VH-VL binders against b7j9k3. Designs and how they scored, part 10

Target 1, 255 residues: b7j9k3
Amino acid sequence: MTTEPGDRAWVLHHYPYGDTSLIVELFTRTQGRLGVLAKGARRARSALARIEAGRPLWVRWLGRGELPVLAQAEELGPFLPLNPLQNLSLFYVNELLLRLTQRRDPFPDLFQVYEETIDALCSEPGEGWYLRRFERRLLENLGWAPDLAHCAECGRSPDAASSEHWLYQAAHGVFCRAHAPDAAVAIEAAALVWLRGAMQTRSMPVWNSSLRRCLEQELLVHLGGRPLESRRLLTAYLRRTQPAMTIQKREEHSE
Key: E = the ipSAE of ESMFold2; O = the ipSAE of OpenDDE; V2 = 0.75 times the mean of E and O plus 0.25 times the DockQ between their complexes.

## First folded at step 4 (VH-VL; framework fv_tislelizumab)

Design b1 (at its last look DockQ between E and O 0.05; V2 from the best seeds 0.00; counts 0 for: pae E 14.9 > 2, placed apart)
Fold by OpenDDE, look of step 4:
Structure b1 (fold): chain C 255 residues (1-255), chain A 121 residues (1-121), chain B 107 residues (1-107)
Amino acid sequence: as target 1 above (255 residues)
Amino acid sequence: QVQLQESGPGLVKPSETLSLTCTVSGGSISDYYVHWIRQPPGKGLEWIGVIYYSGSTNYNPSLKSRVTISKDTSKNQVSLKLSSVTAADTAVYYCARVDYYGSYLEYFDYWGQGTTVTVSS
Amino acid sequence: DIVMTQSPDSLAVSLGERATINCKSSQSVSSYVAWYQQKPGQPPKLLINDASNRATGVPDRFSGSGYGTDFTLTISSLQAEDVAVYYCQQYYSTPYTFGQGTKLEIK
């Protein structure tokens, strides 16, 4: 069996395969999403028992097929317990990768953003700006990110110093208010400038809803209109834990 | 039925801070933008500022340095503070909001009755 | 700031006749214009939003039109209760601004 080079990886998801094995979906730096067969991972006292989401691994695999055999999995850091919201955020990010990326399609830059997102998720729970960053970077890496610098109709650019609102339309990009399409999400010019930038700083809280809605709709296009399970679970969680919060409030404060 | 009601002192001395409260009933201030608008006697309407869902604010640049809008969700109240008042700040002050839930369109379906504030020594 | 300019400042119209009030913006505001009616001692009442949409409970005799920079409020048949000051407002961008008002009276 030919051994592939090792790689840094995160577990996105795993599910049973046979009586003793797991199929593990990994997000790796050099291979992108990688499915591996972890033989014997379900056995008692398996060395692979620690294959969990939210932990970085060094992995090696054998074979060139669609599901190479996991040969090595070493922890590169401790597993940190996450609260429910953090877990849901992680699930969300992982689900996006699972649903929108193809195996063996590497995105080294996105991988870095992914790690930064996980770090932010742990250090700044309850914030959403890093998720918006991830979403935008995901779209960019996949070649699906619309132009945010120009009105799709007239070419005018949003000015961060302007108090003007713009309109975001999934798959089409942005429009100035003069050229607003029928179905679009209102968004501040400064928010668009932030979104098309490096996004190294926290977004303004007032942008939270609009940014989320814009990116959600954009992603939904590529998800084929099929909603994310993570979003469903988040909604359910928020309803349960914050019953007095309206849907709108939930949207503003949701990760 | 949504109702807004402004309250505060009707008389404020020059250089002092005007403080008003908008009490909202029949709806949550957390679900709508709440705006402050004023009208000097016999004159038109001037938009003062808005407080968003998150508590962030946006003010008229002409008043930005003197205006503070805040809210108390537990009381369902929005507050307006205007510092360093002069006679030019004499006006009827209104709080207002749009009816459409979650709207980004900033027209005003609901208004308070307004409260008169006179700046005088 | 976007300046909203109404015309005329005052208007006298006979009962049953058409009243027309114009509003011009200093720049295009698309259709993001509202119209208000204000009677003495009362807050403004929304009549029209989105340039041409009648607010709930507003009589059919009120109509709005316009796009870009020129907007019009029309009362097709003036009634006695329509005596008031009318204001246009843009909500295209902050700061949101109002026209100076038009006083409508019965001739």
Scores: ipSAE 0.000, ipTM 0.484, lowest interface PAE 12.9, mean pLDDT 89
Fold by ESMFold2, look of step 4:
Structure b1 (fold): chain C 255 residues (1-255), chain A 121 residues (1-121), chain B 107 residues (1-107)
Amino acid sequence: as target 1 above (255 residues)
Amino acid sequence: QVQLQESGPGLVKPSETLSLTCTVSGGSISDYYVHWIRQPPGKGLEWIGVIYYSGSTNYNPSLKSRVTISKDTSKNQVSLKLSSVTAADTAVYYCARVDYYGSYLEYFDYWGQGTTVTVSS
Amino acid sequence: DIVMTQSPDSLAVSLGERATINCKSSQSVSSYVAWYQQKPGQPPKLLINDASNRATGVPDRFSGSGYGTDFTLTISSLQAEDVAVYYCQQYYSTPYTFGQGTKLEIK
């Protein structure tokens, strides 16, 4: 037998290949990230469903090699247009998977979180709390999430009822105020407890900016200091929609 | 149009409790963060604290033992209480709000007019 | 606490000339810096957020720059209504802190 069973998948990205075909990066439920060749997908009368990011598909592929052929792609739901900020959030989530995972490395728990993230993304105007949950679960699934339950120096635990702030250092974990390292980012104790829990909210949490800063620093360790294209496009979009930004271009640091 | 207005007594005696109210109009405090900031005469701005839309608070450590921020969503009001006041607490007190997108950036694009409080015996 | 240090404390500039105000943080605050203008008897008014984003309704003679620890507010052609005290603010971590202020006057 040389065929794979069908699977639920999401399109992360695609690239032109030759005159009529695409290379498609899929995130699949059972196989993780999978690159496939979508032969003839750019022809006017292709038999494959449209290959677009954010579109859920039922897929089947042929071959055991590095780039199997996409044999079947059927849409699993309607596709509604996203506003520009929602599209940038989608691109961000997909770019994290593209940059930080390897093909054929299954992450079933992350796949569930990805689907929950896409559902939340469709109902909100852009960067929100659901991105923080995705970032944290991604780090957990990749084995890069630090212990948030104990100060890395003394073992004391954050208390959500306390107004005490803690310090977060990427690659090293969290510290109580007494043991703060030089390069730490302040974060509320309640935010640390939220990251350890179900990460559910009815509206954007007040510590979302603290969460974003800490998770961004942690992810940057694993991105090798190279910026995400999604962040470059967000900057360009904000400059285009906010005339005050046309005078000076913001640039991300390389590490 | 969202508007913020501070109110309260302008004169408070030392050792007493300063009590101020921020009334929000043109919007609901249920979905937003409200901050208090103060400015002593001839000096710069000092962040006092924030009440989150959930009702929890975060205070400047320098004031934490003396400050309470609370809210009443039915009246669309946020209150500040500062106990055991001294002359050093004489200032203009502002309430401020961030919009929805600014809530995770936390710069202040909506300010009240401010209310002057003098602590004098 | 992150200390925001402005320079100069006071600045006199002729009409139509360029004014430059600097702000330095005691640690990196990424781009999370705002600038405010405050005229006597008025609340502060937001000019710049995210180090360089001009707020709605702010004239294009105001611009901001910087990343990390060093930030600058520039007024390219000073007008009479620009006489005010200017503050930088970090919103990287609590407690949020402001610079001590820079008083800008017409020479």
Scores: ipSAE 0.006, ipTM 0.419, lowest interface PAE 14.9, mean pLDDT 81
ESMFold2 (binder alone), look of step 4: mean pLDDT 90; pTM 0.925

Design b2 (at its last look DockQ between E and O 0.42; V2 from the best seeds 0.00; counts 0 for: pae E 13.9 > 2)
Fold by OpenDDE, look of step 4:
Parts: sequence; structure tokens; C-alpha cells
Structure b2 (fold): chain C 255 residues (1-255), chain A 123 residues (1-123), chain B 107 residues (1-107)
Amino acid sequence: as target 1 above (255 residues)
Amino acid sequence: QVQLQESGPGLVKPSETLSLTCTVSGGSISDYYVHWIRQPPGKGLEWIGVIYYSGSTDYNPSLKSRVTISKDTSKNQVSLKLSSVTAADTAVYYCARVDYYGRGSYLEYFDYWGQGTTVTVSS
Amino acid sequence: DIVMTQSPDSLAVSLGERATINCKSSQSVSSYVAWYQQKPGQPPKLLINDASNRATGVPDRFSGSGYGTDFTLTISSLQAEDVAVYYCQQYYSTPYTFGQGTKLEIK
């Protein structure tokens, strides 16, 4: 068996496999989501013992099957002690990839965004704009992102200079106020312009709620209506730690 | 302060094996990746390879068949071997490492360099 | 392999003037770009990492910018001691690769 070329990877999750092994779900640059069998990883002092979610690795694997054997795993960064919010954000991002991507479907652009998201998560805890960016890029890479540049009915475009609110409907895109459907999320024109752009700068805090709601609804369609465990946990955490905060403030500091 | 120092023969005959040693002081080679980089006279820089914490290695594909990097933790030294040398292997050879871990990543840029050792391949 | 291409190959700038060196990657490398200064007989010295972060001890006149495929090193006011060859490097993926270098001289 020849080893595949090495690849940069992040650990999304791992599961016990027998007494001594792990199944490790990786997000790799060139292979996309990759499941590997880490033999002996559960043994004491294993070279593979430091497989943790949120850790970047250099990996090599043997085989081309569904679960190739992990042949090499080198740390490309230390394990960082994340606070609860950071951990929940990491869990969220990883859960999205686990739920919405297929194995062996590479997304090099998304991988880059993922790394940037993790970096931002570590450096700017509590911010949500980089998660919104990740969500949008995920949808785009999967081919599920609706057009945000035109009203789905009349083709008019949002103007960032305007204070006009538009209506976002999951799976359908955006509508101007004149053509607003029922059960849509209100969102500022400038927020839509930001969301369809490069998103290299943070969004306005006032957009946090609307951006979150729009993207949450869109993702939920593709999640088959089954909510994310990470979101459930986040909600529970926020209720416990920030009981005096208004709903609006909670939403702003959420994912 | 971390210091790296390359050493080895300055002259190697064609078809022979070039052997160099990088001695690290002020830090353990077990805590950092150590890289080898070379620079032919008047030319740019070429990454040769790296040795990881575990002792595993990764090499430039252009040199992979001829390169071996190893380490001796007891001496805090990293070794480079390049077999079947030709005139094209004449260069200043550097060992290098990164100073710190970035935000969740150990990024492979090079804060610390040795002074370099010149190797000339000549009959 | 990711190819890093610098421009220009050589640059002459007057003292006190701005020097600009560009580096283009053959594919996106995000912000995983470093810049080095190398003087004759010396190893390269790290100037910039992560495309725009100045390394410790690097003067403020040095700055880096860029993301994806296009990167720039700028010296806002050239000093005599800045005469050197400058290299960009990507550390997005192995093999790590350098630009061909830019020789900066005083005009």
C-alpha cells in the first residue's frame, strides 16, 4: 500500500473504534471531508493520541477506500484551551461540515475559509461575523447559496447606500419590499451587499440578528429540518450565563 | 536565545553524498520543526525538507529521492544527507525554524536561521 | 507546486522614497505569506509573516499587504540599510516555495 500525498487537515470529530482505534473525521484541503482509521490511537502514549477537534494536522493515509488508515499525523498547532463559547463555535462549524458535506468532496476555498474562521474564533471570541462568512461560503461551495443581488421577482438590486429593508426567504433568495413574500426575514440592503461580497471585514453589529436568521433558515432547509446540536447547546449556555441579557443582545453574541 | 549552526564539509565530489549537521542551542529540537533550505550562488531559496516532532519527514518532491533528514535529540542536532550530488547542488545550506505557534497554528515561516554553510560540488 | 513570482526583479529607489515589491502566487495561499530581507553573506531575515504582520524588531517603514494571490511589501521611506534582496515565501502548502527575489538598490 502506498501512502497518499500528505495533506493539511483539521480534526472535526473522532469516534472510538474497537479498543484501541479511532475513526477520525478530517477536513482536508485537497480531499475535503475525509474519514480515516487511526489504529492504536487510543493506546497510551500513542503518537496519534493528540487527535482533538480544532487541531490542525499534517496527515498521510494508506488506501483509497471509505476509511483509509491514518499513516501519519503531525501537529501543525498546539491545542488551545478554548473557552466555552469558542468551543461551541468550533462545534457548530464542525457540525455543519459533518452534516452538510460528503466525504471525498474537496472544497479548497471553503477549507481556506474554515482556517480563517478558526483563527478568528481564537482571536476574536464572541464575534459572529466570521461565522456568517463561513455559513455563506459553505452554502456557496455546496451550490446552495441563493442570489442576493436581485429581487427574485423584479430583478431590482439592493443598494448599500439605502436604508431599505429587503426580505429574505430560504431557498428563494431576496425580495424587495414590493414583492415580499410571506414568512420572510427582514434584512437591510447594506447587509445583503456585505453578505454577497468578499466579507473580509466584520459586519455591522446591527445586522447580526438578521444575518444569523437568514443563514440559519437557509441552512435548516439543507439540514432537512433537523436542528443542530451545537445550536441547542449554545442556547442553553447563553440562558445559563447571561440570564439578564435581552433577547436581542443574546442573538448578537450568539453564533 | 535560539541559535542554529550548520556544519559539514565545504567540498563534496560529484556522485558522493553531502552530509550536514545543524546544531541548535537555546531550545530543544523536540519542540520545533527544523527545516533545511539551500541557496545556489546568486540564486533564490529552495526549501529542501522538514523534520517533524515525531521524527517523520517531508521533502521537496524535486529532491525526495536523494534527501534524508534525521535528528539526534541527545545532541540537539538535525542532519541532512543529499546523495548523488552534482554541480547543481552547490549552494549555501541553511537550517531554520519558527519561533512560536501562531493562533492555533504552527505556521511554517522562518524566524531563526543558521549562518549557512557553503557546499561546493567539484571534482 | 505553488509558484511565487516577484516583480520587479530589480528596483532602484531614491533615499526617502517608497519602495514597492510585488509577489504573486500561482494559486491562492490565503494570508500565509512571509517576506524576508537578505543582505550579502547573511541568511534571510524575517520581515513580515501572515502577509501583513511585522516580525519583532522590524521598523515601521516596512509593511505587508495582500490576500489570496497578490501580495505587496512596501518600504515607506527607503533607508541606506534597506539595500538587500527581498524574498516572498508561501507556507500554505508543501513544498514551501520562495519568490525569485527582488534586488533593491539606491537610485
Scores: ipSAE 0.025, ipTM 0.539, lowest interface PAE 5.4, mean pLDDT 88
Fold by ESMFold2, look of step 4:
Structure b2 (fold): chain C 255 residues (1-255), chain A 123 residues (1-123), chain B 107 residues (1-107)
Amino acid sequence: as target 1 above (255 residues)
Amino acid sequence: QVQLQESGPGLVKPSETLSLTCTVSGGSISDYYVHWIRQPPGKGLEWIGVIYYSGSTDYNPSLKSRVTISKDTSKNQVSLKLSSVTAADTAVYYCARVDYYGRGSYLEYFDYWGQGTTVTVSS
Amino acid sequence: DIVMTQSPDSLAVSLGERATINCKSSQSVSSYVAWYQQKPGQPPKLLINDASNRATGVPDRFSGSGYGTDFTLTISSLQAEDVAVYYCQQYYSTPYTFGQGTKLEIK
């Protein structure tokens, strides 16, 4: 058949095409990432659903080529407006998929994690534990996740009850302190055990900053050393958010 | 609390069109979507199709050539038409809804079911 | 179409004992599985969604587990009101499909 019966999808990104159309990058459950031409999607009376990132859709497309035509897009549920940090988290997750996956490469387990991540970022503050879960699951699905159960040198295992810090070296795995490489990030043994499990918590993990540093360095290896635009924008946003710290410090130190 | 109630003729002759209505109370059909599911006597459940917010539909391929689902927002109703019926279409017909107002996953399992209406196809 | 196959087709369990019903999909459906209970003359009632999430108002003795292709519904201590037919359902892709049902009776 030249068409699919329909599929669940999320918008990762879109950009204008001609006067009235969009080119849309979708993350679909059965086909993975898919680029489509949404003809007339920018017209005021378009029959297609509102095309925007973070909007769950039921989609149909026509054609088997590199850029099939989007034939139908139905909104599957409510989508509340995101605050700026939530939007940057969404952009981050979408950018990872755009940079690290290939079109038409299905990842059904990652698709479920993506949906859970979007749900969490719509109902929780930005930059939470659910981003660490997404990052780890992404690395696992792409075959880039290192063995976290054993020191890469001696085979010793992290103990979740231990207060010992381990060393995480991107592209090389984890090491106990006895075998620490020069260029590594300290990480708690409990964080390594969490990364191997279901990655659920009742509150934000105390070791979230260690997790972020390790996962960011691992991802950067696979991004070819090129930083993510979403991270640049996050940094710019945070600088705008904190002008009061500069003013308070100036007044606090004056005699 | 939203409620779903199926209605229609209990007896339909072979080759005719089966027509059923799902009436919704306690909510607006403009804000959600409704599925049709049937169960032949003593047998399992078969998904028939769904109508989306836009009025677009998806149908089970096994029934696609004979089925039409539509809605009437002024009466808060969703309708099912099944043409060219045979004895194999004898079943209890249910309308069902997915919990749309949950903040969790936007997944399609059926938490609201009507009572069902029995349709017999016989001469 | 994704085929959902339940086992056993029927099951008799003594009051207070554990009942286990299995469901296997013809392809991975991740965790997009729901379980329903249906008593004679009634519509199905949702018990479990997302393979393991208990629906509101469902007693704690009902639990679900599984991922991918193999799913299980467990009733930890059977009660008389649990006599019913149980169905699994995938909602991974349309057409949504149900298992053939498992009839649960008191031994």
Scores: ipSAE 0.005, ipTM 0.470, lowest interface PAE 13.9, mean pLDDT 82
ESMFold2 (binder alone), look of step 4: mean pLDDT 89; pTM 0.924

Design b3 (at its last look DockQ between E and O 0.22; V2 from the best seeds 0.00; counts 0 for: pae E 3.8 > 2, placed apart)
Fold by OpenDDE, look of step 4:
Structure b3 (fold): chain C 255 residues (1-255), chain A 123 residues (1-123), chain B 107 residues (1-107)
Amino acid sequence: as target 1 above (255 residues)
Amino acid sequence: QVQLQESGPGLVKPSETLSLTCTVSGGSISDYYVHWIRQPPGKGLEWIGVIYYSGSTNYNPSLKSRVTISKDTSKNQVSLKLSSVTAADTAVYYCARVDYYGRGSYLEYFDYWGQGTTVTVSS
Amino acid sequence: DIVMTQSPDSLAVSLGERATINCKSSQSVSDYVAWYQQKPGQPPKLLINDASNRATGVPDRFSGSGYGTDFTLTISSLQAEDVAVYYCQQYYSTPYTFGQGTKLEIK
């Protein structure tokens, strides 16, 4: 069996396989999502105990099949313990990749965004803008992101300087007021400009609710209408931990 | 304390235009979405449309061709016009909004309601 | 349009007993669901928003739950003043839609 050259990888999820092994879902820079068989990983003294979500690894694998054997896994940095919110955010991002990407389909740009997202959820827990960024970039990389620069009917462009509300419709894009579709989410022009941009800076907190809803609806189209468990859990957590009187604050500081 | 109050003619003839006004006190309509919702006698609730703080509007597709919502910021009033009315348009009409700071908020449930105004379409 | 379907259409519950009203959406609406109480001759009153958040001034006996397509309004101990029609509403996408209503009476 030929040894692959190795790759930078993040653990998305792992499943038991037999008595002593794990199937590990990795997100790699050059291979995209990669499933590997980690033999002996379940043993008490396994060197593969470092296989856990949120940890960057250098991995090598043997074989060309659907589940090559994990040959090497080395830590590329320290693992920081995550609080419940961070864990749920990570779970959410990982579940998106697991459900929406195919194995062996590399997305180097998305991989970078993923790493930036992980960094952000560690350094700015509870913020939602970086999740929106990830969601949009995921859609873009998958070729599913709708045009946000033009009204789908007339081609008019949102003006960030205007206070106008536009209408977002999943799978179709944006519509100006004159061409509002039957089903939509209202969103400010400036929010659309942010969303279609580089998103290197935090979005305006007041846009969080509309951005979340727009992207959630878009993702749900591709999720077959089945919501993510991680999203449900994250939402539930946020509802329990934040007071009812701070809806606006919750929108400002949460996913 | 925010208050909404609907006003207009209680009787409208078929094919005419229903015209209602929502007067808002205790808050500026320039900062909030104002919605119109109606309820036929003994039936459920139907969302008619919304005017955003920007002045942009969105209507229920079922009524879109007949509905116009506008506002007068100087009077802090929102208007509803429904053209070509029929008996099916007989209902209690409400204006409503959310209670928290509305600029940039797009969560459109309804904390504040007017008392409603009854409109009967009849010859 | 997203269809909100409540069940049951009518419910009779004894004083002090639990009342449960269900609402199902035709598609996932996440937690963008509100519940209203309406008494005769009055506008609807918000009880719950975001599926499980009690509005200001709403008694603790009222609670909401659910995510996705299935939602529930629960009154843990029915009081006489709770006799009303209850509506669920989604504000996930326009047009915003309501359930057909559930009439709650005392048994």
Scores: ipSAE 0.846, ipTM 0.914, lowest interface PAE 0.7, mean pLDDT 92
Fold by ESMFold2-Fast, scan of step 5:
Structure b3 (fold): chain C 255 residues (1-255), chain A 123 residues (1-123), chain B 107 residues (1-107)
Amino acid sequence: as target 1 above (255 residues)
Amino acid sequence: QVQLQESGPGLVKPSETLSLTCTVSGGSISDYYVHWIRQPPGKGLEWIGVIYYSGSTNYNPSLKSRVTISKDTSKNQVSLKLSSVTAADTAVYYCARVDYYGRGSYLEYFDYWGQGTTVTVSS
Amino acid sequence: DIVMTQSPDSLAVSLGERATINCKSSQSVSDYVAWYQQKPGQPPKLLINDASNRATGVPDRFSGSGYGTDFTLTISSLQAEDVAVYYCQQYYSTPYTFGQGTKLEIK
C-alpha cells in the first residue's frame, strides 16, 4: 500500500479520541472509506475544526497504516445549514456507507452519486427520489442488485404500460403475478422500469413509497438485522412533528 | 465572461527559476480552481498543478520539488515558479480554470484555457 | 501514475465520414475522462467530460463513450474545421494525465 497524499472527500462520521483529537471516517473518491486521526481537532482555533458531515473537503493525510494522520482539510464550498429532514437524510446515506462498505475499498461511481445525492437533498427536500437512486447505486456497486428485467421464475419482462403489479423479493429478484412467492412485496411494473434506469431520471416518481419499501428490504438483508440509527431518529421526528399521520402513511414511511 | 492570459520572460537560462503569471479578467480567481499545464514542442500535455479557491495547492509528483503555485487575489493573478530549469522544461505553458458550482460540485476537467506562453530554456 | 494511451497516433478521414479515436487507461478510471481538441497555434478546447457528456457549445457530431479502461471519441461526420490533435485525460486521481494525442487530418 502506498501513501496517497490527497483526495476529494466527505465526512461520514467523527468521534472524540484522546483529549483533543477526533477519529474521522471519510468517504474519498480514490480510496473509498478511510479512517483518519485528526490530531488536535477539538482544540480552540484548530485548522481541522471544520471537520463536519455535509461539507465537501479536499484532504491530505500522512501514513500507510490503518489510521493515517489527517494533515490538511480544506472546505471546497460554503456550508449551508440543513433542516432536520435534510440532516436525517444525510445521516441515513452516511450510515449506509459506514455499515455496508469497507475501508480502502474505492467506489468512484458511488462517490459521484453521493455528491449528487447531497446536492439533490439540499434542493429537493420533499421528493426523495435521490435516496432511491443512491440505494440502487449502492447495491449495484456492492454486487447485491437483483435482476429487475426478468421474472426470476419464468424470465418474462415487466411491461411498463401494463397495469399488472409485479412482486419484489429481497435477495431473490422480481416475479410476475403467476410466480410470486408469499414473502414478495407488490410493485408496479413502471416502478421496476424506472429503478433499472434510476440514473436517467432526476424527478420524484409517484411510486416512491413502493420503491422505498423494496429497497429497504433489500438493504436489510445485508444489515444483519441491526436497525439503522438514522431510521429510529426519523421515526421519532415524524411522530413529534406529524402525530396525525395515518397508519398507512406511517408504515410506508418507516418500511 | 472570464478570460485567462499567461505572461512570462520567453527565454530562461538553465539552472534559473522560471516565473510565469496568469492574469484573470471578467471574474475573481477566488471563484475558480486554476491549473497549470505545459506542452513541450511536438509533444503532449503535462499537468503541473492546481491552486484551489482556498489557496491550497496540489502538484504533479514529478515536479513537486521544483514547483510552487501561488495567487494574489488583490491582483487577480495566479503565479507559477519552477526552479532549476533545464532544456526539458522548454514548453508552452497554459493556465486553465475549473468552475466551482453548487454544493460539493467542482470540476476537474478544464473548461477555460489561456492562450499559452512559450518558454525556451537555453543559454 | 495512470498512463493514458491513444490509438491511432494519426488518422486521415474523408470529409463527411466517421472518425473514431480510442483511449486506454492503465487502470480503471470509472468515467472520469475528458476529451480535448487542439488546433494549430491554439490552446486545447474541452469537448467531452465524464466520458460521454458533451461540453457546452460543442457540435452534436462529437460523442464520447466508454467506462473503466476503454474510451472512444467519435466524430460522426467529419468537417474541415475538425482537423486538429485530440487528447484524452483522466481525472480519477492526481496527477491528472493525458494521452499522447491523435492527429486527425482530412484525405
Scores: ipSAE 0.044, ipTM 0.599, lowest interface PAE 7.5, mean pLDDT 82
Fold by ESMFold2, look of step 4:
Structure b3 (fold): chain C 255 residues (1-255), chain A 123 residues (1-123), chain B 107 residues (1-107)
Amino acid sequence: as target 1 above (255 residues)
Amino acid sequence: QVQLQESGPGLVKPSETLSLTCTVSGGSISDYYVHWIRQPPGKGLEWIGVIYYSGSTNYNPSLKSRVTISKDTSKNQVSLKLSSVTAADTAVYYCARVDYYGRGSYLEYFDYWGQGTTVTVSS
Amino acid sequence: DIVMTQSPDSLAVSLGERATINCKSSQSVSDYVAWYQQKPGQPPKLLINDASNRATGVPDRFSGSGYGTDFTLTISSLQAEDVAVYYCQQYYSTPYTFGQGTKLEIK
């Protein structure tokens, strides 16, 4: 009857089980992804905190099998309802973890990046630099990130001050202008340098769409060619606000 | 206003080299990526390749062994050479460009197209 | 190579009616799709980029949508000047490829 020590966690996904319970996919600090049974979680006065994405929880569970029972869940942060855009961005980040990581496989560095990403999307909702950072850090933690510091053929390094374009080829890395492979797309040298650093900006960079194309191609290699449904939903949402979004996109490019 | 104009011979014999020129006016080719795209009669469009403002190139693999794209900055021209032509190379040939400076990013949808030049390969 | 397949091959629509043209890619191209209009004797003209972003100077009756493999160009109220061939294009990966075209006529 001895319980596990508590752990910091985030809800990635949940679905109904029976009349009053949930099956919950958690991302935990010490255990990685963990599936749990949240008994009675759908009752109006459940002893468990509300099981929802976007808020940190302190959790305890019982059992070491495939589906341990969630014994306690206490909220650690403020209750802030997410708007639809924030929810879609969060679903994107969560779907990446669900599709690309295994249960019970710890990623403490990725856990920290996940928390930073949640904070950023709550503060700056929508398509942003923090999604590119999460995508890159995810690839790094899973061992799939290419070397961006050197041309895969000759070892030259991108220079952020240069207007020279580079070529990006998923699964194969980056190439200087002298060594472009046939199946590659253009990308700004500044974007490649940014991916090697802290990945912070004051505003969404003008090369965000070019960079998204490269990272999406890289992720798609590992997703078996099946894109993320959350990416499609997020993009569709942004597009249907087109008068406002189109004006904002043009104004950002003009500045 | 930037303008693109293709020029070259309308008739080329099989096995010879097709040579076309794209002349840019109202702007410098050093500021743009220039693409070549062709359209066989009654068919759709086929991307041939691109020359970047740095001078490097990327070609459609289906044509790579026969294609050379080059530029002459002093004449503000981009050229296309296609060797060992056959009847399958009969098409309207376009040069096109991406408005990189207006966008600030490298995405290959084409804002500006030349008028096109018709090339017939016939014995 | 990513194959872009348009449907229908030709379409006849009455003035003022809605025209819908579909484009399907052989694999996901995300939203990196453009649409072009080509009138007889003219080069293609950009209508839509990024699946749904209307290019500068393109009338409001043109709209695009889609993500992944399925894309749609819609003309909400057909005008006589819209008689043309329409092409979709992916720019997700090289070689960049175009659909075979859809001829739009006045019924």
Scores: ipSAE 0.444, ipTM 0.758, lowest interface PAE 3.2, mean pLDDT 84
ESMFold2 (binder alone), look of step 4: mean pLDDT 89; pTM 0.921
ESMFold2, look of step 7: ipSAE 0.325; ipTM 0.704
ESMFold2 (binder alone), look of step 7: mean pLDDT 89; pTM 0.920
OpenDDE, look of step 7: ipSAE 0.702; ipTM 0.874

